VH-VL binders against q0atu2. Designs and how they scored, part 197

Target 1, 119 residues: q0atu2
Amino acid sequence: MLDKKARIRTSREYRNVFEKGKRLSGRFLIIYYVENALDNNRFGFITNKKIGMAVIRNRIKRQLRAIVREYQGQVKNKHDIVLVARAGIGKSSFEGMEKDYIAIMKKAGLFARNANKID

## First folded at step 8 (VH-VL)

Design vc27 (framework fv_recibokibart)
Fold by ESMFold2-Fast, scan of step 8:
Structure vc27 (fold): chain C 119 residues (1-119), chain A 121 residues (1-121), chain B 108 residues (1-108)
Amino acid sequence: as target 1 above (119 residues)
Amino acid sequence: QVQLVQSGAEVKKPGASVKVSCKASGYTFTDYYMHWAKQAPGQGLEWIGEINPDWGDENYNQKFQGRVTMTRDTSISTAYMELSRLRSDDTAVYYCARAKYYWSFDAFDIWGQGTLVTVSS
Amino acid sequence: QIVLTQSPGTLSLSPGERATLSCRASQSVSSKYLHWYQQKPGQAPRLWIYDASSRATGIPDRFSGSGSGTDFTLTISRLEPEDFATYYCQQYESSPYTFGQGTKLEIK
């Protein structure tokens, strides 16, 4: 469960990220990201019906929140980031999603050099 | 067809709470934010707040903050707005409306039929 | 919050005439976040014009929207009896999202 301050809460803020942000695709995730004028990061999530049944989508939602929360301290400050789950994410393991998240955040320049579980 | 169908009229006493429902059909419920608006008799429209139906994130107009709660149940594609500690100036028609927040425009393109809430002693 | 002021509050005209409805914002609003709704008594509002100038599906060509920044206009080139209603502008530029007070178009 992410802190409410760390969530993109309004529809307009989502549109700002899609309108002004940069896009980077991973295997299971796409991120859209833009620098904000706040003193903290905010995360938003897009999951759609193509992922699977409600039980699959609910699992994916829990796992995405857990991953984002675990690595929150490594994210470069002052960004709004929207994670879009790709259709194939329903077949991914927790470890697979985590690795994809780390890879795309590093490639985007949003993570510290070593953002692994050990680091 | 795309529809938003709201619950029926309510008559409440001051201090009570009211919970209005808005059932969506004909589209993917989680692809659109659900908004709520108030229209007092003879007055214009006033935005109350919005909820992300997929993730449950809420955002309220400060004027209603502390008295309004928005929720949803994705299993039945239904959004709810609960207004507490009712006053006479809460007498109004309450509308739900959807708005796309990614890939397309953000207008309120589909509205519920409205729910009349009357607060009187 | 962004305040939208519509003028006139009431516009009394006859069928066949041209109507011009104004909506002015207290601060700049991107055209893509300015919308117009039509409302008739006892009915829910209907999306009429979106993104300042685009007609919603099924809206007749006699309706046009224009404007940018703080000044927006809804024009009806030749009024038909069914056009007499209240029109609201609305901004989606920033939360809280706001509506103008409405312009009531009434038959003279």
Scores: ipSAE 0.772, ipTM 0.893, lowest interface PAE 0.8, mean pLDDT 90

Design vc28 (framework fv_recibokibart)
Fold by ESMFold2-Fast, scan of step 8:
Structure vc28 (fold): chain C 119 residues (1-119), chain A 121 residues (1-121), chain B 108 residues (1-108)
Amino acid sequence: as target 1 above (119 residues)
Amino acid sequence: QVQLVQSGAEVKKPGASVKVSCKASGYTFTDYYMHWAKQAPGQGLEWIGEINPDWGDDNYNQKFQGRVTMTRDTSISTAYMELSRLRSDDTAVYYCARAKYYWSFDAFDIWGQGTLVTVSS
Amino acid sequence: QIVLTQSPGTLSLSPGERATLSCRASQSVSSKYLHWYQQKPGQAPRLWIYDASSRATGIPDRFSGSGSGTDFTLTISRLEPEDFATYYCQQYESSPYTFGQGTKLEIK
């Protein structure tokens, strides 16, 4: 579970990320991201009905929270980041989602090559 | 038919709590933020707060902070607003309204019919 | 918080006349975050104009919205009897999202 301060809470903050942010697409995820004026990162999430039934969507939501929380300390500071789940993420494994997240964050310049310090 | 249907009128004593429901139909409940607004008799509209129905993140107008709680149940596409420690100046019609929150069109395009809450002794 | 001031508070006119309703913001509001709602007694508000100038579905051509920065206007070119109502402007530029106090359009 992410701390409340690390979450995008308002609809207007989501709008700001989509309006001013950069977009990068991965295999299962799309990220939108913009630098913020705070001392911390904030994360938002968008999932939709096209992912699958409620049990699948709930699993995806839990796994996305876990992945973001695990790598939170390795993300370049002062960013608002929105993760949009693509159609097909429901068929992915946890490891597949995690790899996609790391890859897209590295491409965005928000992760160093050794972000998790394991080479 | 896109529709928001609210629970019926409530009469409460000062100090009590009230919980108003807003049931959505005709659209994907989790694609729109749900907002709540207050309208006192003969007065204008005042925004109370918002909730992300998918993830549960909420945000409130500081005027109501500490007395208002917004929740939702995605299995029945229903949003709730609970207002506690009621005062006479909480007497008002309360509205729910949806708004898109990604990419385009963030106006309150669909509103509930309103719920009259009367606070009197 | 951004304060929206509408003027006049009450506008008394006859059918067939032109109505001009003003909404002024205490600080700059992007046009894409300024919306107008119509409300009749006993009814919920209804979205009328969004993004300062776009008519909502089903709204007649006689209604137009304009403005930017701090000054926004709702114009009705030729009033019909069904247009007499209260109109509210609303900003979504920053939380808390606020409404103007309303302009009541009434029959003279």
Scores: ipSAE 0.811, ipTM 0.907, lowest interface PAE 0.7, mean pLDDT 91

Design vc29 (framework fv_recibokibart)
Fold by ESMFold2-Fast, scan of step 8:
Order: sequence, then C-alpha cells, then structure tokens
Structure vc29 (fold): chain C 119 residues (1-119), chain A 121 residues (1-121), chain B 108 residues (1-108)
Amino acid sequence: as target 1 above (119 residues)
Amino acid sequence: QVQLVQSGAEVKKPGASVKVSCKASGYTFTDYYMHWAKQAPGQGLEWIGEINPDWGDTYYNQKFQGRVTMTRDTSISTAYMELSRLRSDDTAVYYCARAKYYWSFDAFDIWGQGTLVTVSS
Amino acid sequence: QIVLTQSPGTLSLSPGERATLSCRASQSVSSKYLHWYQQKPGQAPRLWIYDASSRATGIPDRFSGSGSGTDFTLTISRLEPEDFATYYCQQYESSPYTFGQGTKLEIK
C-alpha cells in the first residue's frame, strides 16, 4: 500500500500544490505537481461525486492507488503530486486509467528517463 | 441547508475513552476537510487535528498525538473523533468544523454545535 | 508553530463606539490564511472575516478586516449591542493551525 510518508496528509499541503503547482490534463486524470523540499514524493487524490455511485467511486479509488503504487519507483524524487479524477473516469478500464497516468506523467517530465525499475 | 450535527454530551471517568460524532448534511462530504477543536471552560479555541474525508488521511496537533484518532464513514457522511486515556483537563466542548482545501481557500465556515465532554471521578 | 497574540484581552466599550482588535503573528502569515471568528457564550464560533479582509455571508459592513505579514486588525466602525462577543483570529498558513487567545468585547 502507499506508505504514509508518500501521502499528502494536510489540507494546507494540498493547497500548496494547487497554488504553486503546474497543471496537466489527461483523458481521465488531471495532475497538479510541485517540487518539494523532502527526500521523497508525496501523492494526493481528489475524487468527486460526479464520478458515479459509491460502487464505481470505490473501484476507481482502489485502482488509482494500485496504479500510483505500481509506478512509484519510476517517479522523479522530490515532488508533491495531486491526481484529480475527471467525471469520465467512471467509464474507464484499469488499462485505460493506467495508460492515461503514464502519458501525463511522461508529458510532465516526472518519469525518470533511465530509472531502474524495482520489483 | 448545510449543517454539522454533533453527538450529545458525555460524562467519563479518568482513563476512559470518548468518541464524538459529527454528521454532515447539505453538501458533498468529501469536498471539505473535517477539523476538530477543543475549548476548555473559560478558555479559547485549540485545534486538535484534521481528516481528509475522502481518503482518510489525518494530521494531529502534537498535544493530542497518541491519544486522538479521527475517522469517518462516507456512507453516512459522518466524522468521528476519539480521545483516549482521558484526564481532567480534557473537560471541554469539542467542535467539528469544515474547511475547503482545493480550487479555493476557505476558512472554517460551518461548525457543529459542540459536544460537552466532562471528565470527573 | 505559529503563535497568534491578540490584544487587548478584554475591550470595554459602549454601543456607538469604534472597536479595534489586534492580532499579531510570531511569523509571517499570508492574508489568504488569516481568518476571524465571532463567538457568543453557549454558541459555536462563527466565521466572520476570511482572507484577512473579506466579510463572510451576512456580516454587516461596519466590520472590516485588514493587515498583512505579522499584523492584522479587525475593526468595528460603530458598535451595535449584538456585536459584544469574543473574537478569535486564526492562521491556516502552517500546521498545526492555531487560534489567538481571543479578545472579549464587553459592554461598559
């Protein structure tokens, strides 16, 4: 599971990312991101009621956590990154969300070009 | 109507635990952080901590660290604050309050009515 | 942690007078993250001024907030009987979020 240290925990930390961060939109996801002064990355997530019923929203939340966790080792260190789920994400597949995440992270320059993949 | 409605007054013995609830209505529960604050008799306000109702992430003031636990149940739009190992100086009114954390910066714009917790032997 | 010091602790005034309440921070606070609350006995606090100078919904225009950096002020231009209450400033700049100790505005 995503370690506590890899989570954005406070409301003020979210506000910092939205105020000072860069924004990139994908098909199902928007990311906001800013460099932090820590030794690690932190992730935050915004989902909203427009995604759909509780069953759909809970599935999306599980899948987003899994995707971020899977690719955590490929993300350039020292960033606070907030993922905002778009309304259309409720109709996406796991593979569709994963591809969207990879595409936006690459476009943002947040994936290390020659990063070692750690299993 | 946007409201936060808290559970009723509690009387506890030293060493016990108390769990206060805060039921939200009239807005999307997960769009606002839920905060908790303490007000001892005749004293000012002291911030206890906050919880992200969507994802469950918490952060607590060091004064309460190790004794406070904040949780929520999104299915019934209710936040909880549990304070353990109660002392006499935990006697206070406890408030929940919401604050927006994305797109805009809002203060604690809606507060619960407060829950009096009395710790006595 | 940021300490907020309010002055005076108690302000005794009559209806019709001007009130000036001070809030000083131990370090710089962006005006976006400085808020004021009114509290009457037996009631929950109520948001009064947000972002240092913006009146909350329903708050009369005799109330104004100002300030930046470490010095913030809440002013009531002409006191009405219903204005006598305790006022708290609060910072949202840095966790843990903190309140001032309050200024009690009382009739005398």
Scores: ipSAE 0.757, ipTM 0.884, lowest interface PAE 0.8, mean pLDDT 90

Design vc3 (framework fv_recibokibart)
Fold by ESMFold2-Fast, scan of step 8:
Structure vc3 (fold): chain C 119 residues (1-119), chain A 121 residues (1-121), chain B 108 residues (1-108)
Amino acid sequence: as target 1 above (119 residues)
Amino acid sequence: QVQLVQSGAEVKKPGASVKVSCKASGYTFEDYYMHWAKQAPGQGLEWIGEINPDWGDTNYNQKFQGRVTMTRDTSISTAYMELSRLRSDDTAVYYCARAKYYWSFDAFDIWGQGTLVTVSS
Amino acid sequence: QIVLTQSPGTLSLSPGERATLSCRASQSVSSKYLHWYQQKPGQAPRLWIYDASSRATGIPDRFSGSGSGTDFTLTISRLEPEDFATYYCQQYESSPYTFGQGTKLEIK
């Protein structure tokens, strides 16, 4: 799981990201993001009940945490980023969510220049 | 329709722990942070902390850090606040209150009725 | 932490009079994060004004909020008997979120 330091924990911090942040939409995810005054990134998550029943939502939550954790080292420091799951995410595969996340983060310019290994 | 209903009054001895519940109804529990506040007899309001009901992340006022624990059970739309190592100055009415954290304002728009906790020998 | 100081502590007035309640912050608070609550004895607080100036649902138009930076005001243009209560300002600018000590409106 993400370290406590890497999580958005307060309601005020969520509010800041939604008020001042930029928005970028993917197939299954929307991100809101803003530069913070810290030396690290913080991630927050919004999973709507319209995604599906508790079993589906809990699976999506686990998979999103795993994806964000796997790629956290490639994200440019000093950002608060909120991931909003779209209704259709419940029907996606893990690979589909992962690809969507990577595509969105690259479009936002949030992945470091050398985030992926180049052959 | 929208309500927060808290558990009943408690009488505790110094050093004990108390766990207060706050049951939400009439709205999507996961969409609002749950906050807790203290009001000692004849005194004003003091914020204790908040919990993200969807993800479980908490943030506590430093005055209560180490003695307070906030949890929730999404299956029954209920939030809990446990206060340990009770002192006489913990005698107070404790309130839960919700606050929207996305798409709108973050005021405490709905409050529980309050739970009186009395700490005495 | 941001300290909110309300004045006066107690305000004794008669129905029909104008009430002006002050809330001063120890550092700047955005209007978006300054809220007012009304509390009557034996009851939970109730949201009254949010974002410094917006009336909550059902709140009469005789109530108005104003202010920015460190100085905020709640005004009641013509007091009604049901308005006598304690009013608290609250900031959501930074954690820990804090309340003022309250202004008690009492019948003279």
Scores: ipSAE 0.801, ipTM 0.902, lowest interface PAE 0.6, mean pLDDT 90

Design vc30 (framework fv_recibokibart)
Fold by ESMFold2-Fast, scan of step 8:
Structure vc30 (fold): chain C 119 residues (1-119), chain A 121 residues (1-121), chain B 108 residues (1-108)
Amino acid sequence: as target 1 above (119 residues)
Amino acid sequence: QVQLVQSGAEVKKPGASVKVSCKASGYTFTDYYMHWAKQAPGQGLEWIGEINPDWGDTDYNQKFQGRVTMTRDTSISTAYMELSRLRSDDTAVYYCARAKYYWSFDAFDIWGQGTLVTVSS
Amino acid sequence: QIVLTQSPGTLSLSPGERATLSCRASQSVSSKYLHWYQQKPGQAPRLWIYDASSRATGIPDRFSGSGSGTDFTLTISRLEPEDFATYYCQQYESSPYTFGQGTKLEIK
């Protein structure tokens, strides 16, 4: 589970990200992101009923939280980031979601380093 | 067609707790934050707090922090506000209201009918 | 917290007259986070004007909202009998979200 300080918690903060943020679409995820005035990153999540039944949505929610938490240390500091699950995400594997997340975060320039790069 | 229907009036003694429900229908419950507001007799509106119905994250007005708890049950599209250690100045009508937080931002566009909570004796 | 002060507290007018209701914020509020609600006795509040100047669905064009920064106004160009109610402004700029104390519009 993400620390409470690492979550976007209020409706006003979500609205801020959607109004001022940049948008980038992946295969299963869309991210909206904006630099914040804090010392840390905050993540928000949106899952729509069009993803599927409650069982599928609950699985997606668990898996998204796990993926974001695992890669927290690689995300450039001072950002509010909202992940929006696309309808097709219900058919994805965990590995597929993880790869999509990494790809969109890299494309957005939000990953702080390329750990496996050989100079 | 979009409605928020609240539970009925309650009479409580000082020190008791009250739990008010707000049942949503006609829209996707998780697309709107649920807010709660208090209106004491003859007075204006006071915001108590909000809850993200999808994730359960809450934010409370500091004035009510420590006595208020907001929860929801997505399986029945119902939000709850529990107020504990009731005092006479908690006598009021309590309202739930929805607010969309992404794509379209319409303030508190739909309100429940209100629940009168009377704290006496 | 942002304090919203409405004036006057009570406005006594007759049908056909123009009403001007003021809402002043203790600090700057973006127009997109200032809303107005109408409330009649025994009823829940109803969204009337959102984002300082946009009329909610079904609200007659005799109602208009304006303002920015710390000064906001709700204007009713020609009062109808059904317009007599209490009007509240509300800010969504920062938590805790607050309401003004209300302006009661009453028949003279």
Scores: ipSAE 0.724, ipTM 0.878, lowest interface PAE 0.9, mean pLDDT 90

Design vc31 (framework fv_recibokibart)
Fold by ESMFold2-Fast, scan of step 8:
Structure vc31 (fold): chain C 119 residues (1-119), chain A 121 residues (1-121), chain B 108 residues (1-108)
Amino acid sequence: as target 1 above (119 residues)
Amino acid sequence: QVQLVQSGAEVKKPGASVKVSCKASGYTFTDYYMHWAKQAPGQGLEWIGEINPDWGDTSYNQKFQGRVTMTRDTSISTAYMELSRLRSDDTAVYYCARAKYYWSFDAFDIWGQGTLVTVSS
Amino acid sequence: QIVLTQSPGTLSLSPGERATLSCRASQSVSSKYLHWYQQKPGQAPRLWIYDASSRATGIPDRFSGSGSGTDFTLTISRLEPEDFATYYCQQYESSPYTFGQGTKLEIK
C-alpha cells in the first residue's frame, strides 16, 4: 500500500492527468503521466471488470500496488502517474506485470539515472 | 436501469453519529466516483467529499474534515458516509451522486433520492 | 475555493416567456467543468446541462447553456409549466467542488 501522499485521491486530479498528460502503452499496462507542482510523485490506478472476475481483479490490484511500491524510489520526482490495466492483464504473471511496468517507465524516461540496480 | 438507492431517514441527538448508505445498481460500481452532498432545509447544495470505489481513496471538503468518513463495499455495490459528533446544523438531506472520471464527462449524472437526517435534542 | 454567484436569486415569469439565468465564478472555470442542475421541491437534483453547453439526455432543446471564463448563462427560450424549479450551477475546476446558491424560477 502506498503512503496516502503518494496516491492520486481526487477525481479532478485523475482528469488532469488524462487531459494534459502523455500516454504510453505497454503489453498489459498503459500509463498517463504529467509533471506536478509538488515535491513528490503521486500514483493512480484504473482497473475494470473487463480484466475478469473479482478474484482476478483483486489479485491484479494487490500485485500492481506491490510493484509500484517496490520501484517507487526509482521514479523521477514531481510526476502524477496513472496506471491503466488492459484487459489482457488478467492472464499475466506477477513477473510479466513487473517487467511491463519497468519497460514502460524506462521508455517514458520516468526512472532516474541513479536508480537502484534492478538489472 | 441505472439507480442509486439511499437508506431511510434518521433522527439523532447531538453528539451521536449517523451512517448513510447508497446502493448502486445498473452499472459497474467501480467505474464512477461516488460523491456526497448536503442540503440544509431551504438552502442550496454543499459538496462533502468523494470516494474512489475501486481503490477506496477519499477526499473531503475541509469543512467536514475530521467528522466525515466515506467507505464502500464493492461486493454489494454500496457506498457509505458516516458523520460523527452531530450538531443541530447537520440537519439536512444528504445525497449521493456518481461522476465518471475517465473517458467521459465529470458531471453528477445520477443522484440518490436523498436521506433526511434530523439532529435535535 | 471558487465561489459561484447566481443571479437573480428569484426570477418570476409566466409560461411562454424567455428566461436567462446567470452564474458568475470568482475565478476562471473551464467550460468543460461547469454544469447545471434542476431541482424541484422534495426531489433530488437532476443533471440538466454539462460542459457549459451540452444538454443531458432527455432535456428539451428549449434549454441552452453558454459562457466561458467567469460568466455562464442558462437560457430557456420559451418557458413551459414544468420548467419552474430551482437551477444550480456547479464547478468542477478545483476542489472543493462548489454549487451556486441557486436561482428559483417561479410562476408570476
Scores: ipSAE 0.764, ipTM 0.888, lowest interface PAE 0.8, mean pLDDT 90

Design vc32 (framework fv_recibokibart)
Fold by ESMFold2-Fast, scan of step 8:
Structure vc32 (fold): chain C 119 residues (1-119), chain A 121 residues (1-121), chain B 108 residues (1-108)
Amino acid sequence: as target 1 above (119 residues)
Amino acid sequence: QVQLVQSGAEVKKPGASVKVSCKASGYTFTDYYMHWAKQAPGQGLEWIGDINPDWGDTNYNQKFQGRVTMTRDTSISTAYMELSRLRSDDTAVYYCARAKYYWSFDAFDIWGQGTLVTVSS
Amino acid sequence: QIVLTQSPGTLSLSPGERATLSCRASQSVSSKYLHWYQQKPGQAPRLWIYDASSRATGIPDRFSGSGSGTDFTLTISRLEPEDFATYYCQQYESSPYTFGQGTKLEIK
């Protein structure tokens, strides 16, 4: 999974991203993002009960973490990024989540490399 | 109604461990960080640390690092704080308190009633 | 760590009087990360003022908060008997999050 250095860990850090960051909505995900003064990117995640039962939420958390980790190398450095899972994500496939993540990150200008191009 | 209900008073011997529980009700447990604070007799409040109940990430005040462990059980909406290697100056009331970390202010808006931990001499 | 110093430590006043409670930070604290709590004997603290100047739900308008940088103030324009309690300021600017030592407001 992500190193603790690559995670947003405190309430205050989350609040900073929400207050000062930009917002971009995808089909299953919303991202909030802002430049940071660090050497690396940090990711935060918000999943809630609207997604579904614990089994579904745990699956979504595992898959979302895996997607973020897989594409870590393509994300422009020095950003704090919070991913908010929308209610409909519980009905998505892994492929659907991955596609949505790539699309929103590209649209936000946060991908340094476009190895995968999706409609 | 939104509530945080803590476990009852504890009397422990020096060197023992204590585990205090904080049961949440009336709100979505995973939407709020859970913080813990200490209040020694006749003194002010001291922040011990926090836990993100959704992801399990913890942050500890350096003064307690190595002696404190925070956990949670989302199936019963309960947070725990365990303090080990107890000494006399750990005698205090321990509070849990929640703080919303998105779309609102970061302040401790709801507190548990407190748990008195006495470390006998 | 940021140290919060409250003054006075004890403030003895009568109902109907004005109370002014000070909180000074050892380093600059954004107003968005300074909060005040009221605590009565045997009770848990209660959020009173958040973000330096915003009253929490149900808090009477005789209470006001102000300040920025290193100097913050809690003011009670006209004391009522139920206002006599200990008040703590708290900073959420940087970890470890800290509280002031408290100002005890007592009946003269």
Scores: ipSAE 0.285, ipTM 0.778, lowest interface PAE 4.2, mean pLDDT 88

Design vc33 (framework fv_recibokibart)
Fold by ESMFold2-Fast, scan of step 8:
Structure vc33 (fold): chain C 119 residues (1-119), chain A 121 residues (1-121), chain B 108 residues (1-108)
Amino acid sequence: as target 1 above (119 residues)
Amino acid sequence: QVQLVQSGAEVKKPGASVKVSCKASGYTFTDYYMHWAKQAPGQGLEWIGQINPDWGDTNYNQKFQGRVTMTRDTSISTAYMELSRLRSDDTAVYYCARAKYYWSFDAFDIWGQGTLVTVSS
Amino acid sequence: QIVLTQSPGTLSLSPGERATLSCRASQSVSSKYLHWYQQKPGQAPRLWIYDASSRATGIPDRFSGSGSGTDFTLTISRLEPEDFATYYCQQYESSPYTFGQGTKLEIK
């Protein structure tokens, strides 16, 4: 899983991102993001029961963690970012989810335009 | 109806551990943080910590750090708080309470009935 | 940590009177992170006022909350017998989340 320092851990911090942050929607994901006063990025995740049964939701959760971890080094520092899974993400492939994440992060200005997966 | 039901009273000796359960019903367990609070006899409320039931992330009051562990089992909508190396001043009623973590107030709108933990020789 | 100090510690009043309960924070607390709870002996606390001024579901109009910054107030315009209880303020501004020591409202 992501390092503990790289996670949003309290409901208060989630509320801060939703109230003060900017919102950007992709096909399968919505992100909310705000600059923080820390030395690092923190990520939060929201998945709801509309995605599907526990087996599907657990797969989505693992895949989102993997995607965020893979591209962690390419995200502009000092941001709190919450990923909200949209209805329909349960029917997405890993590749489709990854492409949506990259596109939305680039559009938000949180990635370099040519951000790519590191070997 | 929305309800939090806690496990029954416990009597423990100093140095032992206690694990209190909090079973949720009537709502989507993973949509609300679960908090735990302590109330010593005749005293006010003290926050112990919180857990995100969906992802398992925890955050504890430093006063209890190293002695408290919060977990959950989503298959039975139950949260747990384990307190170790018990001392006499851990004698208290322990409450679980839920709080919404997006698009709403962060108040504890539903509480468990409380679990009395007595630590004595 | 943010310390919440409630005053008075005990308020002795009669039904029909107005009650004013104070909660003072050691540093600024946004109103949206200040809540009030009512607790009766042998019972769990119950949410009473959230976001400093919003009444929880089922709470009578005679209860009102106000305040900002470091000074918050819970007011009961005309006390009813069922209102006698201990009231706690709570901040959710920063961890660790803290409660005031409580104001016990008792019959005179």
Scores: ipSAE 0.452, ipTM 0.826, lowest interface PAE 2.7, mean pLDDT 89

Design vc34 (framework fv_recibokibart)
Fold by ESMFold2-Fast, scan of step 8:
Structure vc34 (fold): chain C 119 residues (1-119), chain A 121 residues (1-121), chain B 108 residues (1-108)
Amino acid sequence: as target 1 above (119 residues)
Amino acid sequence: QVQLVQSGAEVKKPGASVKVSCKASGYTFTDYYMNWAKQAPGQGLEWIGEINPDWGDTNYNQKFQGRVTMTRDTSISTAYMELSRLRSDDTAVYYCARAKYYWSFDAFDIWGQGTLVTVSS
Amino acid sequence: QIVLTQSPGTLSLSPGERATLSCRASQSVSSKYLHWYQQKPGQAPRLWIYDASSRATGIPDRFSGSGSGTDFTLTISRLEPEDFATYYCQQYESSPYTFGQGTKLEIK
């Protein structure tokens, strides 16, 4: 579970990211991202019903949280980032989602260092 | 088609807790934040807080912080607002209302019918 | 917190007249985050105007919203009997989200 301060918690903060942020699409994920005026990064997640049944969506939610948490130390500070799960993510492997996340974060210029995992 | 249906009226003693439910139908429950608002008799509207139904994240008005707890059960598309340590000035109609939080307007476009909570000695 | 002040508190008019309801914010509010609701006695509020100027579904075109920054207005060009109700403005610019105290439109 990400720390509460690392999560986008309010509807208005989600709205800000979608309204003012940049968009980048990967194979299984879309990210929307904008610089914030805080000392830390915040992450939000959108998992709509196109993904599949509750069992599939719950698996995807757990895996996305785990991936974001594992790589949080590599993300450039001062960003609000919303991950939107695309249709088809339900068929992906954990490794597939992880690779897609790394690829889109690197392409967005949001990784401060290399693509290696950070605890 | 889209509807929010709230639980029935409650009468409570000071110091008790009340838990109001709001059952959603006709839309994808997790696509909209659920908001709660208070309206004391003859008064205006006061926002209490909001909950993300998909992830469970909450945001409360500081006036109610420490006394309010918002939860949801996605399996039955129902949101809950629990208010504890009730006082006489908590007597009010409580409303739930949905708000879209991504790629759309964020007004409270659908409201529940309201739940009257009376706190009396 | 952003305070919304509505004026007048009560507006007494006759059917056929023009109504102008004001909502002033203590801080700047983007037009995208200023909404209006209509409430009749014993009923839940109903979304009336969103994003300062867009009519909600089914709302007659005699209703219009305008404004930006700290000054917003709801106008009813020609009052009908069913328009007499309390109107609330609401801001979504900053948490806690707040409502104005309401303007009650009553028959003169």
Scores: ipSAE 0.753, ipTM 0.885, lowest interface PAE 0.8, mean pLDDT 90

